# Ledger of designs, part 23: VH-VL binders against q7dma9r51to147

Target 1, 97 residues: q7dma9r51to147
Amino acid sequence: GDQVIYHCTVRTLDGVVVESTRSESGGRGVPIRDVLGNSKMILGLLEGIPTMHKGEIAMFKMKPEMHYAEIDCPVSAPENFPKDDELHFEIELLDFS

## First folded at step 5 (VH-VL)

Design Uy6 (framework fv_umesolerbart)
Fold by ESMFold2-Fast, scan of step 5:
Structure Uy6 (fold): chain C 97 residues (1-97), chain A 129 residues (1-129), chain B 107 residues (1-107)
Amino acid sequence: as target 1 above (97 residues)
Amino acid sequence: EVQLVESGGDLVQPGGSLRLSCAASGFTFSSYYMNWVRQAPGKGLEWVSYISSSGSYIYYADSVKGRFTISRDNAKKSLYLQMTSLRAEDTAVYYCARSPEYVYDSSGITKYIFAFDIWGQGTLVTVSS
Amino acid sequence: EIVMTQSPATLSVSPGERATLSCRASQSVSSNLAWYQQKPGQAPRRLIYGASTRATGIPARFSGSGSGTEFTLTISSLQSEDFAIYYCQQYYRWPYTFGGGTKVEIK
């Protein structure tokens, strides 16, 4: 499969940071490593990331059914994550092979 | 009428500071990404900074990072650019510009388009030695 | 950063002629490309976005084409008000970059 490496910042519609890989937004500064087609990626990212190119920063606004409130979602939401809210996913694609 | 009106441009000495403002009218300001774009006299366009509709996502061109701060006040329908440590190469007309949201499909995935549909008239900043 | 190169720097054409302006990206920008028109002393005006979509109110004589690294703006029959400087812009990758411009002037 295609390996992807990216930074992600997740915000509510009113701008509250829910989660981030970036140190300036409270994260550890370590990007996520995933494989496209893996059952552990949420639907919105599985469909969105393949439209990106290396080095691109893109914003994906996702309704709950495109992330953790998806029927048959393969990934459990983090504790206290607002899984039933619309969320903005800012993705910086660092690499894919 | 949809309008953006910049103000605050002035003559300033190198090392100085200046604050630019952009007043929006005729549209729902809080729904749009906002940008600053500059143009040195007789030269081309250079993107400077953007700020998301909520103010949560902010990016700067490398040439201004650490010296300029973009901010917005949605209640006042205003965009700001605080400039510090100004250099002669910052001399330019500064434009306020709006980025519309583009919806790709009905599934709930929306990608934002950073093509500027509304521009202000610009405000001139001159940094002289 | 993605470097945008426009050619020619200056294009001399007569009213009623077809003008073809080129914009090349140093790497693929897909269709994330916009064209702007700027007249002296005025702010830029957006003509096209998404490489080929005309902005509201833009005359049909303006058309955009291309994808990837090579893009073209065509003005099918130049009118007097079309003499201006035209800029392309990529919004595919941050930082968003503009071409150096093509000045369309009267022959």
Scores: ipSAE 0.007, ipTM 0.591, lowest interface PAE 9.9, mean pLDDT 82

Design Uy7 (framework fv_umesolerbart)
Fold by ESMFold2-Fast, scan of step 5:
Structure Uy7 (fold): chain C 97 residues (1-97), chain A 129 residues (1-129), chain B 107 residues (1-107)
Amino acid sequence: as target 1 above (97 residues)
Amino acid sequence: EVQLVESGGDLVQPGGSLRLSCAASGFTFSSYYMNWVRQAPGKGLEWVSYISSSGSYIYYADSVKGRFTISRDNAKKSLYLQMTSLRAEDTAVYYCARSPEYVYDSSGITKYIFAFDIWGQGTLVTVSS
Amino acid sequence: EIVMTQSPATLSVSPGERATLSCRASQSVSSNLAWYQQKPGQAPRRLIYGASTRATGIPARFSGSGSGTEFTLTISSLQSEDFAIYYCQQYNNYPFTFGGGTKVEIK
């Protein structure tokens, strides 16, 4: 698969940050590196990121079934994560392929 | 069926305030990002602000930051723009505009696209002494 | 802010002719570019999004192309109802920005 490098900020629909790669939002400032089809990823990112272009900032709304509430989800939710909520995923795609 | 109707435009003195409203009908208003876009007489389009479906994400153009406040009432299906410290260069027709969403999987992923698919008729704000 | 530059400012064409409108971005906007048509006294109408995807109900004579910084809108056989002002818009980065417009008028 294609390698993708991206920043991700996850918010509740009320705007509460629940997870972020960005330092200004409580993250470590290091982007995520995944290989589409080979890395363990949530469904919404597997479907959403391929619609993006390098340098794009996109906003995705995902129902629980498209992230950590997926049956047999390959990725573990962070501690105290609102996995049963609909969430906004703001993705900045830094590199593609 | 799908419609946006703006109101509240008026003649205002520099330094004054106005509140614009936009009434939505024919679609699920609470599911969409909404925008204000303005156009000075005889000039081009300028994006002013957006607000997310729940109201949790808001962004402004630099020209209006600190002076304009975007808000929404999903129960009333209405979008608002509170304008303060108005300047002559704020004279424009103000449009509300909808950001469409595209579902990539029927099971519940939606991407917001900021290429506006539905526009209101506009409301004229004139700032003049 | 990304600056969008449209050229020409005014294009004079006859019905049945091909019209080609240009839009340049100061930085790459990928394919996150839309085109709008505006007639006097009316709100803008979306023609194209994603640089090349026609919006629902838009006639096939309208086509968009380009990516990155260089974009074109082509009207293959201009009809009388196509005389209007056309705007490009990038939605890749905040703030979203529009070009200055190209007026397509009767020769």
Scores: ipSAE 0.339, ipTM 0.725, lowest interface PAE 1.3, mean pLDDT 87

Design Uy8 (framework fv_umesolerbart)
Fold by ESMFold2-Fast, scan of step 5:
Structure Uy8 (fold): chain C 97 residues (1-97), chain A 129 residues (1-129), chain B 107 residues (1-107)
Amino acid sequence: as target 1 above (97 residues)
Amino acid sequence: EVQLVESGGDLVQPGGSLRLSCAASGFTFSSYYMNWVRQAPGKGLEWVSYISSYSSYIYYADSVKGRFTISRDNAKKSLYLQMTSLRAEDTAVYYCARSPEYVYDSSGITKYIFAFDIWGQGTLVTVSS
Amino acid sequence: EIVMTQSPATLSVSPGERATLSCRASQSVSSWLAWYQQKPGQAPRRLIYGASTRATGIPARFSGSGSGTEFTLTISSLQSEDFAIYYCQQYNNWPYTFGGGTKVEIK
């Protein structure tokens, strides 16, 4: 599939939420809708999400170069967090086309 | 040594309540999804409940929804199952089980997969008059 | 929920023989299938995950194959310690479900 719909919660190693789509974790409650091959995705998600199946919940542990510390990262980093640290991405894949 | 140790199993009357505990050691407890899986005497395995690393995702088997509550305390490295309105069919050995498993890929991404890699010894819950 | 069906319910084999265990899913679970071994009085032990990936420390005589709805666990040269009950489990869809188990017993 080309289009992917997913919820995402990003945490530091000590569990601090840096960003989330879930309302219970401070987000808006609206899932992300992305098209694979669009340069607006975190590199680690662009590579990782295709390994998932619809309905799966997975956690991705990413080195800095696979997320916001990527030199040409197409996505703006969340405010006030150490972007050079390893981050954990909890992804629930709701759908793919 | 990575291990999970359950406790709290007991003989309980129908309609009663019981709390199970699972103590984790030898790994970073807060990095793992945790599960309760049960096995009735002479029967197969049945998944009961699941809780994500920071309790953002909690799910229950339909057979226990509304009666059982899963929780965790990452500081104490403990998992809990609060059981209420117990029925004879809840009689089982209850296992604490760790998931997901890390899968390293060549791009520097490690993906957890949801298969139970570490199990506790189990604690027996008997519901009878 | 996805129903997992294992066959046969009981498999009688002699040491040194090959054992082949089947697991079928009522819907596709892709490759998200695990196999567990359970000996009497013990907790289950994970053998295979991702349908074909052997867990650390599991002997090479255990192998898994399949994708979609049909899966197989093969024990190529059965040893005395392999007599146990084997369960398959899908973890592609919520809720996670187990098969009814296959008992491998000595002939």
Scores: ipSAE 0.137, ipTM 0.607, lowest interface PAE 2.9, mean pLDDT 84

Design X1 (framework fv_bexmarilimab)
Fold by ESMFold2-Fast, scan of step 5:
Structure X1 (fold): chain C 97 residues (1-97), chain A 130 residues (1-130), chain B 108 residues (1-108)
Amino acid sequence: as target 1 above (97 residues)
Amino acid sequence: QVTLKESGPTLVKPTQTLTLTCSFSGFSLSTSGVGIGWIRQPPGKALEWLAHIYWDDDKRYNPALKSRLTISKDTSKNQVVLTMTNMDPVDTATYYCARSPEYVYDSSGITKYIFAFDIWGQGTLVTVSS
Amino acid sequence: EIVLTQSPGTLSLSPGERATLSCRASQSVSSSYLAWYQQKPGKAPKLLIYAASSLQSGVPSRFSGSGSGTDYTLTISSLQPEDFATYYCQQYGSSPYTFGQGTKLEIK
């Protein structure tokens, strides 16, 4: 796999921020580093990020089975994360190797 | 009927702060994915994006002007306010507010949103002069 | 920042002719975030095309968009008198959102 570096803000359909890497939304201001083709990413990001270009900001609405409610999801949801809800993922792709 | 309208001073002195209000009707800023942006156009020149605010209060600023700009919303009044500090004659321009709706296409449980400015206000000419 | 370069700067044509306007990006842009606007003197821009090829509601079918990566095109298949205006491309996939410098379509 290809390495990807991105910012992510996750919101409910009502607009409530549930998690973010951005400092203005309560995050640390540090982007996420992941590897495509590594079984430890959620499905929605594995399918969505390859449709993006470096520097692009995209919004993905994901059904629960495309994030933490995936059957045999390889990564655990953060505590109190609304994993069974449809959620909006805003992704800013900073680098794609 | 969706409408947006800019209001604020038409004349500003150098070094002063400009405050513009965008008032809208026919939609809500509580609607998922919807946003309001501010774009300016100096006389005879190209369009320049300034700032954007989304339904969930997420704010984006043009990095070239970031330190001078503040955008906020009052969803109960259907208004978005832009403040720009330290005005200069080169900031003379027509200022527009515009809506960014959520455009949706669907694939296999992931919907990727696309954005564009679909409805624009009429614009307000702001002249910066002594 | 992504720079959008439009060509030609001015295009002189007659009603009934086909117009082809180009927009080139300094780096790859997702076609999902490329839009075209029409602007007439003294008026606000109007959205014509979004996602490079999707026609905005209410826009005549003679307008069409195409392209991917760095090269995008707006085509007007048979010019009407009301089509003589300035056209801007815009990308909204990367911050800051940027516009091209415009192509002015004028009557011969």
Scores: ipSAE 0.201, ipTM 0.637, lowest interface PAE 1.9, mean pLDDT 84

Design X2 (framework fv_bexmarilimab)
Fold by ESMFold2-Fast, scan of step 5:
Structure X2 (fold): chain C 97 residues (1-97), chain A 130 residues (1-130), chain B 108 residues (1-108)
Amino acid sequence: as target 1 above (97 residues)
Amino acid sequence: QVTLKESGPTLVKPTQTLTLTCSFSGFSLSTSGVGIGWIRQPPGKALEWLAHIYWDDDKRYNPALKSRLTISKDTSKNQVVLTMTNMDPVDTATYYCARSPEYVYDSSGITKYIFAFDIWGQGTLVTVSS
Amino acid sequence: EIVLTQSPGTLSLSPGERATLSCRASQSVSSSYLAWYQQKPGKAPKLLIYAASSLQSGVPSRFSGSGSGTDYTLTISSLQPEDFATYYCQQYGSWPYTFGQGTKLEIK
């Protein structure tokens, strides 16, 4: 697969930030680098990011089975993460190659 | 045919609360992805977004006005209601409600949303004066 | 908030001419979240373009949109009398949604 570089901000239904790559939202300011089909990714991102183009910002509303509550999810949920709730993933796709 | 229409008082006194109703037909707010927003335009000035409500009762408010605004819906009546407290003469504007249709990639329990306002009500002029 | 600046403020042209209207964002906006609206005096805005370049159903093909990042353009290839109106750009990729101040297209 294709390499993807993106920023991600994850919010609960109530708008509370639970994880972010952006410094203004409590992250480190470093985007995520993944390889589609090779990196361990949340299912909803593996399916959703290919619908984006470079520079796009999109919001993906995901049911729990599309993120950390997925059967055999390859990504570990952070401590105290609301994995059984609907989560909103705001993705800014910086590069798609 | 999709239509939206604003209703409410045309004259409000300073410090009073404004209540506006958006009545619509030709679609349902029970449809996944659909929402309704409120936008205002003071005479001769630019458009300003106020609030938005989605099919799932998710609500968003302009941070500059959030403490004054409440948005709610009655899906069975095809109505969305906006209330705005402590009205001031600077709030004199034409108030519009508008539909954000479902622009969706919907596959396997994920939905991707892209919203622009595709159908607008005619607007209602609200004058704030003593 | 993202500030949208439209230029020129007023554009004076004749029917049959090409119009080019600019919208510049204070920070990068994905092209997927940029819209253009037409407004005539006393009327509600009408959606022309969404996602920077997608023509709304029922809008004449002489209207087109382009751009990415901070720079967006609305083009009208051959002006008709009914096209003389005020045009607004809007971003809907970030809360709060914001509109430009408008470009008035007037008859020369």
Scores: ipSAE 0.052, ipTM 0.604, lowest interface PAE 4.5, mean pLDDT 83

Design X3 (framework fv_bexmarilimab)
Fold by ESMFold2-Fast, scan of step 5:
Structure X3 (fold): chain C 97 residues (1-97), chain A 130 residues (1-130), chain B 108 residues (1-108)
Amino acid sequence: as target 1 above (97 residues)
Amino acid sequence: QVTLKESGPTLVKPTQTLTLTCSFSGFSLSTSGVGIGWIRQPPGKALEWLAHIYWDDDKRYNPALKSRLTISKDTSKNQVVLTMTNMDPVDTATYYCARSPEYVYDSSGITKYIFAFDIWGQGTLVTVSS
Amino acid sequence: EIVLTQSPGTLSLSPGERATLSCRASQSVSYSYLAWYQQKPGKAPKLLIYAASSLQSGVPSRFSGSGSGTDYTLTISSLQPEDFATYYCQQYDSYPYTFGQGTKLEIK
């Protein structure tokens, strides 16, 4: 059960932003808060975020099977999201406790 | 441990085709997230990226040289081959192959993505002269 | 293509001193996809820093990277004799991947 707080920007291979928590990229400027326990999270983030240190910015280059196109994925993709494409998840980890 | 080594001719005549082989051990190109690139360095000059091949056979080339370059892999032999056509004296350089893993696993099985060249071969000097 | 310009071209310092090396990009490097390499004469480059500020495993903690967008810095907090080498920055944000021209760190 560690709590994690992070900003996330999701881009296509060509660098097009498809979703972001950052205001400069169309988000609200509010980071995501999750708990690493029974929280449902896409596979790449569930496995990747625990490897990070507070303050680190990391890029997770995910094939579809590591995000929303995972077989029996526990989380739903947003409408019209490019779930069958390779996506880059840029994560800034703000807190990990 | 993890090693990469370049092999091929050290002397090439102008207009000939250069073929270099990168032989590696301690990892496999069948492993998801692994790639190998080729970089060259003319004497006293900067590094120049040439081409990259990924575990899923996705290939990328420097646009300035794309018409002259071909990269391929033989996963069963742990080899990546770079071919460069129409060699010229200005192509005289040390040629390196390097590993650029898209991600690695730590001892607990957790993934971490990296996109930089973390382990390099020793380099092979290729001189182009008549 | 993104052009990387390193400064200074040559930096002369003594062991124990702090070194600061600059790398400027002609356009913003997304994702902080910028790496730093050390190269000694006759040897292959060695990765020091990736993602602008992440220290590669096995690299001494005296090395650190910082920066974002177009301006990046490599810092060596207290120079050891083995640190005198040429240092290159590299972006891996867009193809073609590009390297700076290098900064030579030499003994004063």
Scores: ipSAE 0.000, ipTM 0.565, lowest interface PAE 18.0, mean pLDDT 82

Design X4 (framework fv_bexmarilimab)
Fold by ESMFold2-Fast, scan of step 5:
Structure X4 (fold): chain C 97 residues (1-97), chain A 130 residues (1-130), chain B 108 residues (1-108)
Amino acid sequence: as target 1 above (97 residues)
Amino acid sequence: QVTLKESGPTLVKPTQTLTLTCSFSGFSLSTSGVGIGWIRQPPGKALEWLAHIYWDDDKRYNPALKSRLTISKDTSKNQVVLTMTNMDPVDTATYYCARSPEYVYDSSGITKYIFAFDIWGQGTLVTVSS
Amino acid sequence: EIVLTQSPGTLSLSPGERATLSCRASQSVSSRYLAWYQQKPGKAPKLLIYYASSLQSGVPSRFSGSGSGTDYTLTISSLQPEDFATYYCQQYGSYPWTFGQGTKLEIK
């Protein structure tokens, strides 16, 4: 497993921020560190992040089944999260190793 | 390292056909989602999109100019060619080629998009005059 | 075609000031597919923002984009001397792709 370090901001299709790692968007300012294949990640990030280059900022539009509404999703949605909506995941990939 | 560079005549007579070549390096037009577009800018005026060609040979033209434009690619030479017929003095402009970067999508419900023109050539000024 | 109208046409400000540039679309831009470019005299345009609010790699954090639908804004939080240039918005949500007429940011 590749180690990935990234910032993530999740928005509704109307642009409303629902979750973020960035301090500018209400987050802690600490990026997420995960290992592909070993960490519990939503399906869309497991598929999407490998398409990115180090330092890239990319937008992924995900149907509910590609994030928290996935059947047997390995991670729990945050409270009051719009898990049944299409969402935009803005990812800044800081490191891929 | 991605670079693009335009080449072709700098002076064209009215009614003549203009042929411009975009030569690029640092990426392949075989990569899914990648495209190259042509944009022009008359002196002191706004940018105008002309045509775009994608990795799968899908071609898009500005409808206002479609009858005059042809875009083609030679992936083995890393080149994209734009041809514009019946040149007129109002077509005097700096002509740019620019890359739209790769995107990936599938029917599973994930779409990755970076459609903006991320890297541009330096531009070539084409003057249409008798 | 979607027509993009930028305002103001010219914005005169001093270094250190905040700049706010508007781009209004005649129709809703699908999926916020709107980009901002900076162009200096004699140079090719440089991508600053894509997807309305995503900062291009290597672009200073003082640049930010916002908006959705028909109303979009580029903000420069504290102008530097090198920021005085012409700025263009572009939509890529539908063909033909279109650019605004530009806003010239000039030194007061």
Scores: ipSAE 0.163, ipTM 0.576, lowest interface PAE 2.4, mean pLDDT 85

Design X5 (framework fv_bexmarilimab)
Fold by ESMFold2-Fast, scan of step 5:
Structure X5 (fold): chain C 97 residues (1-97), chain A 130 residues (1-130), chain B 108 residues (1-108)
Amino acid sequence: as target 1 above (97 residues)
Amino acid sequence: QVTLKESGPTLVKPTQTLTLTCSFSGFSLSTSGVGIGWIRQPPGKALEWLAHIYWDDDKRYNPALKSRLTISKDTSKNQVVLTMTNMDPVDTATYYCARYPEYVYDSSGITKYIFAFDIWGQGTLVTVSS
Amino acid sequence: EIVLTQSPGTLSLSPGERATLSCRASQSVSSSYLAWYQQKPGKAPKLLIYAASSLQSGVPSRFSGSGSGTDYTLTISSLQPEDFATYYCQQYYSYPYTFGQGTKLEIK
């Protein structure tokens, strides 16, 4: 296992949704598909997702340096994203292979 | 300092809807990471997790009972309400509400939830009988 | 769902003895997602151990937890009279969260 398929909902510490893949939280309802060894995933997900098993829903609280404020982050922060804040990432891991 | 207490009817007829309220003090559901869960225990049997709600209004239900359960919170009143429809004699149990504590920090700058219940209410026995 | 099986169902021991209680999961869980609770008759459960081995604040040091994968153990190194109770394990690794059937610790 390198391929991961997951839903992600990102919230501020006050519970405000800033981004989500879930339709009930303003997303498109399409999960993210990534490859751990060749991924453009943020650091916190690269460390967090390997602790999960297929079907698990987990909540990760991440400091800015574990997401888009990471030094040399491989991905650009979405527009109007609070990259310098601590954030909660709710991950539902749909597939891990 | 921290207390939780369940309230609601102690007797329910089959097919009726049960509404239970968890009232708490010594903490707030506006605190990051904090949540309230509901657990039940039929007489002489094991504990069964029913549902939870977190400070950010995230809700999860036991899939075996999901169609019958609704959980909500009123942060200003320090209350969480559980509603369960179509009650049956097999639903006779002591119903507990319990708290999930706020997060524990990890050394890597990432913290995963601890979904263990650190403080419990005293429980309320609900009997379902005609 | 993950089924937790506790053994033995009843454990009869005397004060001063060591108690070893087992919890087996139907599939592998991470040790970070296993808790142990103590329940006395007519009372709410009390959290003893979370994350398989982390002692809850205020719980006596005679209680300890260990294990990984599918096999977890709660140990009480020297039983006190107040320790005779029913013990439940819980996994919070995967939805729905589940509890074991309980082990009753009784006076021999």
Scores: ipSAE 0.161, ipTM 0.622, lowest interface PAE 2.5, mean pLDDT 84

Design Xk1 (framework fv_bexmarilimab)
Fold by ESMFold2-Fast, scan of step 5:
Structure Xk1 (fold): chain C 97 residues (1-97), chain A 129 residues (1-129), chain B 108 residues (1-108)
Amino acid sequence: as target 1 above (97 residues)
Amino acid sequence: QVTLKESGPTLVKPTQTLTLTCSFSGFSLSTSGVGIGWIRQPPGKALEWLAHIYWDDDKRYNPALKSRLTISKDTSKNQVVLTMTNMDPVDTATYYCARPEYVYDSSGITKYIFAFDIWGQGTLVTVSS
Amino acid sequence: EIVLTQSPGTLSLSPGERATLSCRASQSVSSSYLAWYQQKPGKAPKLLIYAASSLQSGVPSRFSGSGSGTDYTLTISSLQPEDFATYYCQQYGSSPYTFGQGTKLEIK
């Protein structure tokens, strides 16, 4: 169970921000704290974040089944979220321990 | 063998619209993770990224030029087209199309790198009256 | 926009010498998203290094990259005649993707 701390900005394929942890993108400026394998996470982040290095900023394009349209997804889609669309996830990994 | 080749006018008058075509072979733009970018280089100056299009028609533009740029693809012809409006002498440059790599790919996620490993030969576009 | 500043602007060296080229970013860049290119007159750029230190297939081992944060370096351990060219760094961790202004490596 590695702990991961990260910022996340979710965009449509047209670049429209639909959700973000960053204050400059409408978020609260508070990063997400998860434990791999123990926290409820979308599948694409559970698979993608382990490919990153501490301090890295990465862009992931995810099919719906890899985020909120996953069967039995452990995370609820936010209101007005385009859960059935392909989405871009920009992740800044602040800590991996 | 993977090849990219730019084509279009070499001379453009100020205020006109430039249309450039990138023709490619050895791969398909319908393949997951594949994309084509456009980069330009004014004589003696730095490279400047302009736009990118992916297999799923996702498009990205340099914000400084976004209002002037349109990128599109014709998958059946293996072509990507860049259109740039209101040309000015400062837009004189060699225009390249290039294919970036991706570092990690699975059936549901693609992790991008925008390091361009395959380039066309470039086409010099001069903007002059 | 992240601005990349390369130094020196021009290096005059002889074959067999070591070349060290610098690229500094105006903001921190993840080393996973820093690339180096070689460009010869009249030719398209050629990718040498990606992810700051990963050597592109087919590129000679005398080329190496290093660095993190805002400071990155391209090293050519023993210059060959074909290495005299202009070198550009690129960051691809933040949109828009940006390039440095280049370092020209000239024969002394």
Scores: ipSAE 0.339, ipTM 0.638, lowest interface PAE 1.1, mean pLDDT 84

Design Xk10 (framework fv_bexmarilimab)
Fold by ESMFold2-Fast, scan of step 5:
Structure Xk10 (fold): chain C 97 residues (1-97), chain A 128 residues (1-128), chain B 108 residues (1-108)
Amino acid sequence: as target 1 above (97 residues)
Amino acid sequence: QVTLKESGPTLVKPTQTLTLTCSFSGFSLSTSGVGIGWIRQPPGKALEWLAHIYWDDDKRYNPALKSRLTISKDTSKNQVVLTMTNMDPVDTATYYCAREYVYDSSGITKYIYGMDVWGQGTLVTVSS
Amino acid sequence: EIVLTQSPGTLSLSPGERATLSCRASQSVSSSYLAWYQQKPGKAPKLLIYAASSLQSGVPSRFSGSGSGTDYTLTISSLQPEDFATYYCQQYGSSPYTFGQGTKLEIK
């Protein structure tokens, strides 16, 4: 697996922020560091991030089964997360190695 | 830096076939989600989409022109070729190639950016 | 095919003014697949806005897009001299992809 470093902002289809790594959206300002193929990543990110190039900002619309409502999802949904909703994931890919 | 450039004849006679090549650098058509489109613009008129080809060799054509158009790629040369048969004076236009990104599956949709980087364009005049 | 109609055809304004450009579709278009391009004479079009409201990297923040369904708008909050150009909307949600006829923004 390739290492990926990215910022992520998750919004409902109505535009409400539900989670973000960005400080201006209530996050810590620290990007996520993951390895593609890691059993701890959600399916939508495993499929979506490989379609990006370094420095790209992309918007992905994910069905629930592609994020926290995935059957046997390896990652626990954050408290009060709308895991059964379609969600927009804005990803800024900082590094891909 | 990402760069695209169109090349081909600038003058074509009626009934002849036009062949245009888009040469690019700074990215690869082997990258998942990447495609190249062709767009034309007659002098003083609006833009018209012609065709595109994606990394997986999926090809789409404007239905109004489909019988006249063929698009192909040579990934190793970083080139996309558009062929248009039976040229007519009304086909006189500046022809552009442009990069686009697309990805769509049953559970995830990556929003298409539109055409994010364009070549400079090549004016093709059709006259006797 | 989906026909996009832009209005006005020509918009005459001065630097510092606000510009509002309209794009109407003959049938509903997903806002996820609506883009705006700027074109200067003799140059290729430049992508400004994609997915109706997302600003392309490197485009100044004075440009913004909005709308849904059949009605879309491009707004330039305070015109700069370099903004006088022709603007095109495009839908890419249904084949064939189609462009509007353009709005020419010119100096008054």
Scores: ipSAE 0.234, ipTM 0.603, lowest interface PAE 1.7, mean pLDDT 85

